# Miniprotein binders against q56419: the designs that were tried, part 17

Target 1, 326 residues: q56419
Amino acid sequence: MEGRTLEEVQEEVFKRHGVLVPKKELEDLAKALEEAGLLLTEKVEARLKEEEEKLKRERPMRLAGLSYPEGEREARAFLEAFRASYPGEGEEARVLLMPHLEPSRVPEVYGAALAALEKTPPPERIYLVGVAHRPLKEKAAALPVPFQTPFGPALPDLPALQALDALLPFELFNTPLAFREEHSLELPLFFLKGRFPEARVLPLLVARRSPELGEALKVVLRDFPGLLVLAVDLSHVGPRFGDTPLTRTLAEEARRRDLGFLERLAEGEPEAALAFLGANPTRIDGVEVVASLLPLLRERKGKVLAHRLDLEAPTLSAVGAGTLVL

## First folded at step 15 (miniprotein)

Design ed2
Fold by OpenDDE base, fold request of step 19:
Structure ed2 (fold): chain B 326 residues (1-326), chain A 116 residues (1-116)
Amino acid sequence: as target 1 above (326 residues)
Amino acid sequence: GDLIERLEELAEEVIEYLEEHGEEELAEEIEEQIEDIIEALKSGDTESAIHILTELAETIARVLHRLGAPYELLYKVAKLLARVSEEARELGDEELFRRAWEAAIKAYDLARELLE
């Protein structure tokens, strides 16, 4: 009924169906629909509140049995298979950039991440920085609860999270519902927990660039050393993302942008990496994360271990993924 | 509005702590200074207000450390100073930004010392 009078609705029903519905019946129906809408909204709100209360205790798996196996034995075999998909050797990582794309789409890229983790001494803690695909109340957020995995719960580092919050101008512990279905943390965490079962985790999301986050983390890392992981994807091109269907030219541009970005990061020039993207016409996912972590990426040299632009054939779209060690 | 609210909340906790630990005169002085800062913020004299607030918060952190206050209270002081630094950045005052940020780190470090 948006913008139409009851008389106009009555006339339309008469024209379409040949029935003159009394105005009173239309009023009653409108009221009933409004009441039903209100009830639906209340139920949704109650459900969201319940989910938020659950997230105060733990973050359950959402992609178990879909993106990775639920059972521990099968999950270990999954890790081994992904590692085997990358034929090279890794390098020790202090900073690891890895994808959060569906693992089956880019197995060798995850394999490269696992190869790097094999050369990395077990960290006491992992700073896992993902991309918020849902709005956050603040530029960044953390969820200070156990994250469930097939290998057991990934436990939060509460002292380090508290220290980080103390150095941020905003409340770090915000928007818990944004973590409920956030795959940018869940998928990388599967691999990280499988490799480092005893490491505590700081699960962080970035929605918008926060230079404050990088500066705060730089201080916190002094007292709470650990592995920094950037869980980010690269270019997003094609119809799903507002482009024409993937062409050779579009794919070449996406690869050029992805590799140019990663190579500049590997040279320890994160500002140059951001500048190289300009307006980011191929929609590299990790831009806001990198922009937030500049103090931690500067002057660190490393190596690009893997890259892939993966075609999603049903949508003629493609997503870039890469693994970088610093 | 956000900065004022945070300042009022922290001030209440700090004043209460100081009064409970025999620093009543200092608590009264801090209360008066905070009221003046809030008034300055409300009047639009933001730059002067955040400068004074930075100095006051640094002093509060040192006093709390000396008294052996809970580290969590010093973390709240650090967090306030971090917020002040952001305000300075938004104003384009790079010197004040740096000063407030350094003060935040110092308050944080003082808190860490209480955990050792």
Scores: ipSAE 0.880, ipTM 0.954, lowest interface PAE 0.4, mean pLDDT 92
Fold by OpenDDE base, fold request of step 19:
Structure ed2 (fold): chain B 326 residues (1-326), chain A 116 residues (1-116)
Amino acid sequence: as target 1 above (326 residues)
Amino acid sequence: GDLIERLEELAEEVIEYLEEHGEEELAEEIEEQIEDIIEALKSGDTESAIHILTELAETIARVLHRLGAPYELLYKVAKLLARVSEEARELGDEELFRRAWEAAIKAYDLARELLE
């Protein structure tokens, strides 16, 4: 009833339909709607509980058949096509920064990530750190269950996850529902699992900067070596994000911010990269992830392999994506 | 409140383990010290409390290691020390932060030794 009184609703119905609905009938209808709303709430709660219970066992694919193929054969062809979209060669990565944007928007950026992975010896485990686009109870979280992919399940490294939890001042295993639809893990994981089918995974989300996460991971990486992957997007500009439609000036600023951020990371100066962004006026997505992983990014020199600012034409908005190896 | 709750939970587990393994006197001493720490935390003497707690937790980790306790219990000690380090950071005590964090790593390392 959008804050309207029953009398106002009665008047509106009369004006629109020429029918005077008795107040009692409107009360009954309001009650029925309330009951229906309660029933819907209960159903939603029951469904959420069911989904949470499922997430104790596995994280199903949510974007299969939408963002990537569900079938393994088609998925392999998809990987090959994306790799082909990047004409360059990769470099061995100890740390890989890659996007989590819809793959079709930035194929060559994902292709650059694949090129880097081609030069990377198969890791025993992958620390996959994504961005929480939903609230977390804590600054960061993990989901210690298999993530489904077209290439089979990406299995968690439970010993390494347990070790990480032991060194964090908060409970690592929190907010499982935040992982249900989180594409920042699912999309990169497709490419990672396709390249390294035997690697265990630590699926991590960061909602807010946690320096403790980086320090804990630094210790854990000593005992549980692996590939660190930052699954982050860069600038978000245009009407979808509160800006005017994309202009040349806005695009140039977004690119400047993206590249300036990535270049400073490539120089092993993550603090300088964060400082360069300041208030982050172009809304670089991965800032909290980078801020959490400073101990792991310091003094590492690398290379920016790809960057794109992709226009979403229907909204005249754009998102930046990049691939960096360290 | 969170630190106190975590401390109480860990204390219960540690005390129970020590009593079951013939360290009753030590369990009683630890219980008394934990009560004092909790009282200090409640009274707002946080810096003193977390300093004492750091030392106590280090001692607990060593004892548990010596007794061959489950590695999970030492991980809980490490986690408590990590939480203590965060408290020290929030207070702006960099030295205590470092000490508590190093203690957390040590407790973690002791746990890892039990897994070999």
Scores: ipSAE 0.880, ipTM 0.954, lowest interface PAE 0.4, mean pLDDT 92

Design ij1
Fold by ESMFold2, look of step 16:
Structure ij1 (fold): chain B 326 residues (1-326), chain A 108 residues (1-108)
Amino acid sequence: as target 1 above (326 residues)
Amino acid sequence: GDLIERLEELAEEVIRYLKEHGEEELAREIEEQIKDIIEALKSGDTESAIEIFTELAETIARVLHRLGAPEELMQKVAWLIYDVARRLGMSPRQIYEIAKRFARAIER
C-alpha cells in the first residue's frame, strides 16, 4: 500500500466496486503483509548466519571452473600458460603489487607476477592484502582459516595473524562474510599457491585506510618475515563506473594515472604516488591499501614489470592492471 | 568462571594427547601449572598467572610439535591459548609475545 491509509484504501474500493470492506479485513491484510516481510528477512538472516559459520572453518573456492581450472593438473598447465604470456624476466620481490582482475583479461600482467615469483626465494608466509568489495565492520579484516585452491589448502599463518590482531585497536577477525565472494584474495592466491605451495598465508582485506594496520604489519614482518602482496587493480573508467563513455582521451588519462602511480611507488615514494592521484579521478582501486601500508613502502625501490588498461567494448569502460616489484 | 573453563579445556586437550603418546610426566607437569594459574587467579595475583601461562603456552607448543601433533590440534590449541591470553587481560605486547613464542617453538 503505497503510502495510503487503511481508510483511503477502503474508500477507493467502495468508489470503484461499490462494496464497503470492513476496516478489520484491511487491518488483517496489512498485518499479514508485515509478517511476510519479517519472514523473508528472517530467512535471509538465517542463510547468512549459516554461511558465516561455514566460513569460520574454511574458505572454499568460488571461481574454480570459472576463472581458473578446478583440477590440479589443469591448474598447473594454466599457470604455465600465464607465465608464457609474459616473455620477460622478473626480479626478486620483497613486495609484489599484482592485480585481482579476471585473469583472462590481463594474462601478461599475471605472467609478470609469476616471473617475479620465479626470482623470489620461497617465503615462509605470504601477507596477501586485497580490497574489500563488501562492507567490513572495521577498517581491515582477516579470515584465519584454510583457503581452498586447486593446489590444496592454503593454510593460515595463525601465530602471525594472532600477533597482528593483538597489535590492532580493533577486531581483525569479525567480518567472515566479507570473504565469502572476495575475488581480490582468491584470484591472486591461485597464482601464489601454485608457485609457493608450502607458504602459509595471512589473508587480509582493507576497506578504509588504516595507518595502524601498516604500523602493526611493520612490527609483525620483522618477527614473521614473508612476502607482502598488494592485490589491487588500478583505474576504473567509463559508464560502469559513473563516467561518460570511454574515449581515447579518458583512456589516455587512465593509463597516465596508472603508470604515474606505479612509477612513484617504484621510486619508494608512496606519499607522492597518492598525491599524484589527487581526488583519484580514474578510481584507482589500490589507494586505500597503499595508504594503509605506507611504512612498508617508503624508501623501497623497484620496477614496474607490466601494465594494461583492459577495454570492455560492450560497456564502453576499462580497468587497469599492473605488476610492480619492490 | 569462563576463564577457568577455557584453561581447563586447554588442559584437557593437551593432557589427553600427551598421555596417549606416553608423556605422562609432561602431562602431570602441565596439569600442575594449570592448577598454579587457577590458584593465582583465585588469590587475585593476575600477574603471576600471566607469567606462568606465558611459559606454559610455549611449553605446550614445543611438546605438541615434537610429538607431531596434527594440524587440527595445533590450531585448536593456538586458539585456546589466544582466547585465554585475552581473557587474562594481557597487554597487546604480552599477547604478541605469546604468539611469537608459539611460532618459534613450532619452527624447531
Scores: ipSAE 0.809, ipTM 0.929, lowest interface PAE 0.7, mean pLDDT 91
Fold by OpenDDE base, look of step 15:
Structure ij1 (fold): chain B 326 residues (1-326), chain A 108 residues (1-108)
Amino acid sequence: as target 1 above (326 residues)
Amino acid sequence: GDLIERLEELAEEVIRYLKEHGEEELAREIEEQIKDIIEALKSGDTESAIEIFTELAETIARVLHRLGAPEELMQKVAWLIYDVARRLGMSPRQIYEIAKRFARAIER
């Protein structure tokens, strides 16, 4: 009943159905719907509170059996198949940029990440920085609990998380509900936990660029060494994202921006990478993450291992994905 | 009130585990240090309380790690230590130092 009077509703029902509903019955129905709405709101609030309390203990898998296998044996076979999809060799990573897109869409890009991880000595901890697809209370957040995976729980590095929080001007442990369904952490974590079962994890989300995060992490990484992982996608183009259907011209522009961004990062010029994107008309997902981590990306040279612009045929849209080692 | 309660909770968790594993002397030492921290707080000597707590936090981490304490207990203790540190009004640098010492104490 957004803005309509009971009389207008009565008239509409009469016009459509040839039935004159008494005003009293409409009033009773409106009250019942309002009461039902209130009950639904209370139930939703109670459920959200319950979910928030559960997230104090662990983050359960949400995409097991959908994006990756739930069973450990099947999950290991999944990793091997993804590694096999990339024919190249990896390089040792101190910083790894990898996608968080649905793995089946860009298997060779995840395969390239696995190839890099094969050449990387097992880290004590992994700083996993994803993209917040839901609002955060602060510019960035962490969830300091075990994340469930088919390979067992990815355990948090609480001392390193606490050290990071201590150096930030805001509370790092905010918005736990934002992590509940966040795939930008869950998908890359599957691959990371599968390769490094003993590594502790710092699951971080960035909603808005935070220079403070990069400066704080630079200090923390000196005392708490580990692998830095940027779990980011690249261009998002086509109707799902407000563009026309994918054309050769649009695809070429998306690829140009993706590769231009990645190559400048590979040269150790993250500010140049951001400047190259300008207003980011192809909607590269990782911009706010890269902008937050500038102090950690400067002067680090590396290599682009893989890139793909993957077509989602049902929507004639495409998403870019890449793997970069620094 | 909240600070003392969190200190007592930390003490209870650690002392229980130590007694269950035959470390009765160490349990008594930790209990005494907790009492000293509480006494310092009651007297208004927050600086002494922070100093004693900083050393105690590292000791707790090291001992529990050495004894092979379960991950759930280690996580609970790490949070309790952090909560106490914040409630003590420790500076960012002091909290950072506790976290650093804790990490070093549990290195494999």
Scores: ipSAE 0.852, ipTM 0.941, lowest interface PAE 0.5, mean pLDDT 92

Design ij2
Fold by OpenDDE base, look of step 16:
Structure ij2 (fold): chain B 326 residues (1-326), chain A 108 residues (1-108)
Amino acid sequence: as target 1 above (326 residues)
Amino acid sequence: GDLIERLEELAEEVIRYLKEHGEEELAREIEEQIKDIIEALKSGDTESAIEIFTELAETIARVLHRLGAPEELMQKVAWLIYDIARRLGMSPRQIYEIAKRFARAIER
């Protein structure tokens, strides 16, 4: 990109995609971009095509060794440490709302999710619904391939995915490249696979509210029972997101909105939760996911297990994270 | 490939595995059913083709699962079945039913 520093590009990629691309990889890409001009477009296209073809077979880890350990033994120790960071006990979940934020930022929130999973009987399948930080061709998408984890591959539930596709008015299996670097699936999946090694997974992304998805999933869940996981973050406030630096007032407003949202979900009133946010001025990440899954959230009572508004000091910005069981 | 090619691919994958595991009679039965589907398609009897295929899909899933077929083969077969179902012009309900039956056939 003409005139942007590698740091700005890294920040933009991180902002847009939640992935911290190593500076070296960006440098190599930038050098390659500078050297290759038009050839770079072709090479980039060829590489993207190759990556798309690979995504027909598997989704490799992207954050192993960065956000979580690559090795299984170290990964197990990581899970135990995160569980230990939450001093409470969990509750059985039929629906779990958990974050997809960098785990090190909100360890106790992930710990609360693990606590809930300890009280949850091993599901046959996990419906993992994340947030698309890249554009999708349709409102929602699925990637029906194994997702690599330190605990082995998370295998797709193909019959359930196909059943879901059959009930949707659009092709569910769209935009495979959107999954390549999507952390909203990879990060929660680490914890889920670590706890439930035998569970099949339905990796789903929502870009825009899809009432059709919720209605279809309601039918599918009847015939294909499983754990529903909403992998969503909460408020995004501060300069990174277009606000002034974090103040006490802004933080209190973010917390108020996060907790007010989660509490209304815990009461089984997802429409009230959405209405409470209004124009969503603190940019709660999970709004489109919740709006898509209303039929599955209605009248389900639960409990907020954890919440944190985490400060990113270098940008004076903050992101909310929470764990809710239903 | 066309619908017939996909049916033949499904047949090849399943029959090969069955023969390798001593299920020669069942392999012959599946081969015959696939031939019947192809014949129905050639005659323009899509309804009969869909009916035979629906039952065959469940049978394949059940047998492969019972024999402990590798995950890679199970995934390949699941996709072939799904692709064939779509190419047959099966309704959403019919595709859903195949998926449901497949899932039940592979339940542990």
Scores: ipSAE 0.870, ipTM 0.949, lowest interface PAE 0.5, mean pLDDT 92
Fold by ESMFold2, look of step 15:
Structure ij2 (fold): chain B 326 residues (1-326), chain A 108 residues (1-108)
Amino acid sequence: as target 1 above (326 residues)
Amino acid sequence: GDLIERLEELAEEVIRYLKEHGEEELAREIEEQIKDIIEALKSGDTESAIEIFTELAETIARVLHRLGAPEELMQKVAWLIYDIARRLGMSPRQIYEIAKRFARAIER
């Protein structure tokens, strides 16, 4: 109940239905609902424990057949179609910012990422840093297991993950269930694994900014060099996100915020990029990741390859996505 | 106790693979080092146990890599090594060094 006493409920039922339900019957109903809730809770907890044990072995595809093809042949063709959606050449990346938005919504933004990967020597490992959409027990987490893809399993770089865990003031391997449906890793990984089939992966999530993560990663990257990928989206504007209706003015502001953020990152000024956003009025989705990774972004210059603010007509809302190489 | 059980599990996995690939002498060497670690622990000489274990971890990584051990075994061994290092009470820097030495040993 909404914090109401049984007497209050009884009176409301009488007002609405003209029947005075005895307090004992309301007490019996409340008890039965509580007992049913306890049983449901036990079933859910048992199921979650079972899912957690499965996630300790591997992370299965959740979006195959929904966001990308399940079969390898079809998945390869899908990659080529996305590359073709971006007119232009990429540039070599030591750091790549790419989206995790549904690929069909921003095909040329993912295509720009593929173009950058074409210019990037195959790395030994990929540091894939996404945004936690479910709570983590700590500020950041990793899931050190194979992630299934249509191109085969993306194997974890266990020595690098263990080195990272050793340097952090918290347990890095802390919330397996948060990875169960985490599209901010799965969607970028499809593209990354398709282009770098031999690279190992460090699948990382940030829930809240962690300066400790960035400092530790700077040390780890020195000894375990690889490609750093920030798998983040940009502005979120419109009624779906709590705004007034999406207008041309709001959309133009969101685009300006997205590009200003990306351009400051491209100048090697991540603190300036964060300061530019202030209170983050267009809800750029990359802020906690960028704020965590400052030591890795400072003085690293690069280029914005693509940007789209994608309009959602049914919800009168929009989400921004971009591709940045550093 | 539990630490010794983990050490014996590590030894069992590595020695089984070495014997299956005709490396009996190397399997004996690894077994001897595990025994030395266990004896150091039983005598309360944790620092000696850590020193021997650190060298052993790198040796295991190098040997299994040289023999072309499957990724499944390499990952299982990497986890056992990490778990043992933490149970030994190794410092963050010592654990980081083991992970780095393991990675160096399996580089092509």
Scores: ipSAE 0.788, ipTM 0.924, lowest interface PAE 0.9, mean pLDDT 91

Design ij3
Fold by ESMFold2, look of step 16:
Structure ij3 (fold): chain B 326 residues (1-326), chain A 108 residues (1-108)
Amino acid sequence: as target 1 above (326 residues)
Amino acid sequence: GDLIERLEELAEEVIRYLKEHGEEELAREIEEQIKDIIEALKSGDTESAIEILTELAETIARVLHRLGAPEDLMQKVAWLIYDVARRLGMSPRQIYDIAKRFARAIER
């Protein structure tokens, strides 16, 4: 009914089909459809409530058998194959930027992350900061439960999460359903848990930049030392993302934006990295995470280990991924 | 009411584990400290309740860790302590300190 009155609908039906449907019948139909829609809504809401209760206990694997193997033995072999895809050496990371793009699309970028982890002393905990692809009730969120992996559960660092929550002006534990299908945590976690099986995890999502998060994390990291991981992708260009078809010029611009962003981060200049992107015309995925974490990125110098702008052939679109150690 | 229920749940979980491991005297001491928190709250002495909880949180963490308490019990206890601390109206710094003391007590 697109906002028309029942009389207008009745007239259109008569003009189009030669049948005069009494207003009573149209009213009854509209009411029946509304009632059916309400019942369907109640069923969906009940299912979501059940899923939310499950997520308060654990976060199960969603991508096993799709993006990585389900069995531990195969998962170990998978890790080693990805490391082999990067022939270089890593460097110790106190901060690691790595992608959350489908691993098979950028194997050497994940391999570079593994190379960095080889040089990194096993941390007591990992601050894993991803990008919320579903709305959060606040600027950021955490889910303080075990995340299942083929290598066993990644346990939360609950005291560190509670310390963080205490310092924030909003409830950190605010949107469990946003974590249900969040690949920006699950995909990097596979690699991190595989290399650091004893590390506890702070699984964090950013929806909108939060200076408060960065300031609080600076305090928490002092008392709860660990590895900070920014699990972000870079440029998103082409028709799948609202652009014209991918051209050589658009791809070169996306690559330039990706590398310029990473290089400025590597110089310890995160504000300059954000300023370089301006309005972010190539839709670099990591801007809200970097903007939140400025106090942790300033004056921390490092190195870009890998980058790829990966073509999505069916859609003539591309996504950038990189590995940066600080 | 709800704060008292959370304190009683904390006591129940910890005392049950201690008694199962032959720590009857510690169980009585912790039970008494929780009663002291409840009494302080009934008299309007929130400051005393906060002080007792802060020391108790560290003691509980240390004892359960020493006894090899399973991770799910440690997590449940950490949640109960956090929930009680928030319901007491402790400041962000005070709650942060409880979390830090808990973490430090289980580092061994």
Scores: ipSAE 0.793, ipTM 0.928, lowest interface PAE 0.9, mean pLDDT 91
Fold by OpenDDE base, look of step 15:
Structure ij3 (fold): chain B 326 residues (1-326), chain A 108 residues (1-108)
Amino acid sequence: as target 1 above (326 residues)
Amino acid sequence: GDLIERLEELAEEVIRYLKEHGEEELAREIEEQIKDIIEALKSGDTESAIEILTELAETIARVLHRLGAPEDLMQKVAWLIYDVARRLGMSPRQIYDIAKRFARAIER
């Protein structure tokens, strides 16, 4: 019915099917569809409310059996295979930048993250900062509930989350439904929980740059020490993202942007990293996260362990992924 | 009304667990402190209520941790304390301090 009159619909049905449907019958059908639409909307709203109430207790796995194994034994073998895909050694991390892309696309990048985690003493807590791919009510949000993993639940650090909320000018515990399908936390968390089963987690999402978040976290990290993890992807180029099909020139530009960004972060110059991107023409995913965490990234020197620009052949598009230790 | 109900819920959860684990004296002490908070609130002495809650939160955290309380109870108690603190109109610094004390009390 997309803006068409009942008469126009009647005419179209007649032209296509040779049947003149009485106007009254079309009116009744339109009313029935409207009523059905209303009923569907009410059912959808009721379902969303139920799902929101469930998210007050736990966040279930969404990608188990798809992106990673559901069973613990198979999940451990998965971790080992990913670690084996990276031939290098890691370094101790105080800050870890790692991808949230589908693991099978960039196994060696996740392997590099695991290598870094092997050299990292078990943290008491992990600050896991992902990218919100859905709108948030505020610039950032947290979900203060257990996240299910094949290795058991990743338990929240409620005192540290409450301390963070207290220092923010907005309610941190907002938009729980944004976490329901958010893969930017779930995929990294699989690797983190597998390596550090006893660590508490602060699952955070950033939708828009929040300098307040970085300043608050700087204070919180003094009293609540832990590992900071930035779960971010890099460049997104090609038709899926509004570009022409991937060419050598476009791939070289994406790599240049990714590496230039990571290298400046490794030098302890996060403002220079952001400035280097300018308008971010290759759509580096992690910009808003890095912009929010500037106080925590300044003057920290580190190392780029891995980078890949992975081609999605069916769409001739590519996504950048990297692992950085600070 | 809502604040008192949350305090009563906190009392019920903590006292039940303590009695089930043979800590009857401590359960009585905590019950008395919660009653004191409620009385302070009824009298309009919010400052005293905040002070008692701050110390009580740390005590509850420490005792439950020492007894090996299940995670579900620890989380529920942490949220109830936080909700009470917010409803009392505690400052960001005061809420931060409670969270910090709670974390220290449950350090392994």
Scores: ipSAE 0.837, ipTM 0.935, lowest interface PAE 0.5, mean pLDDT 92

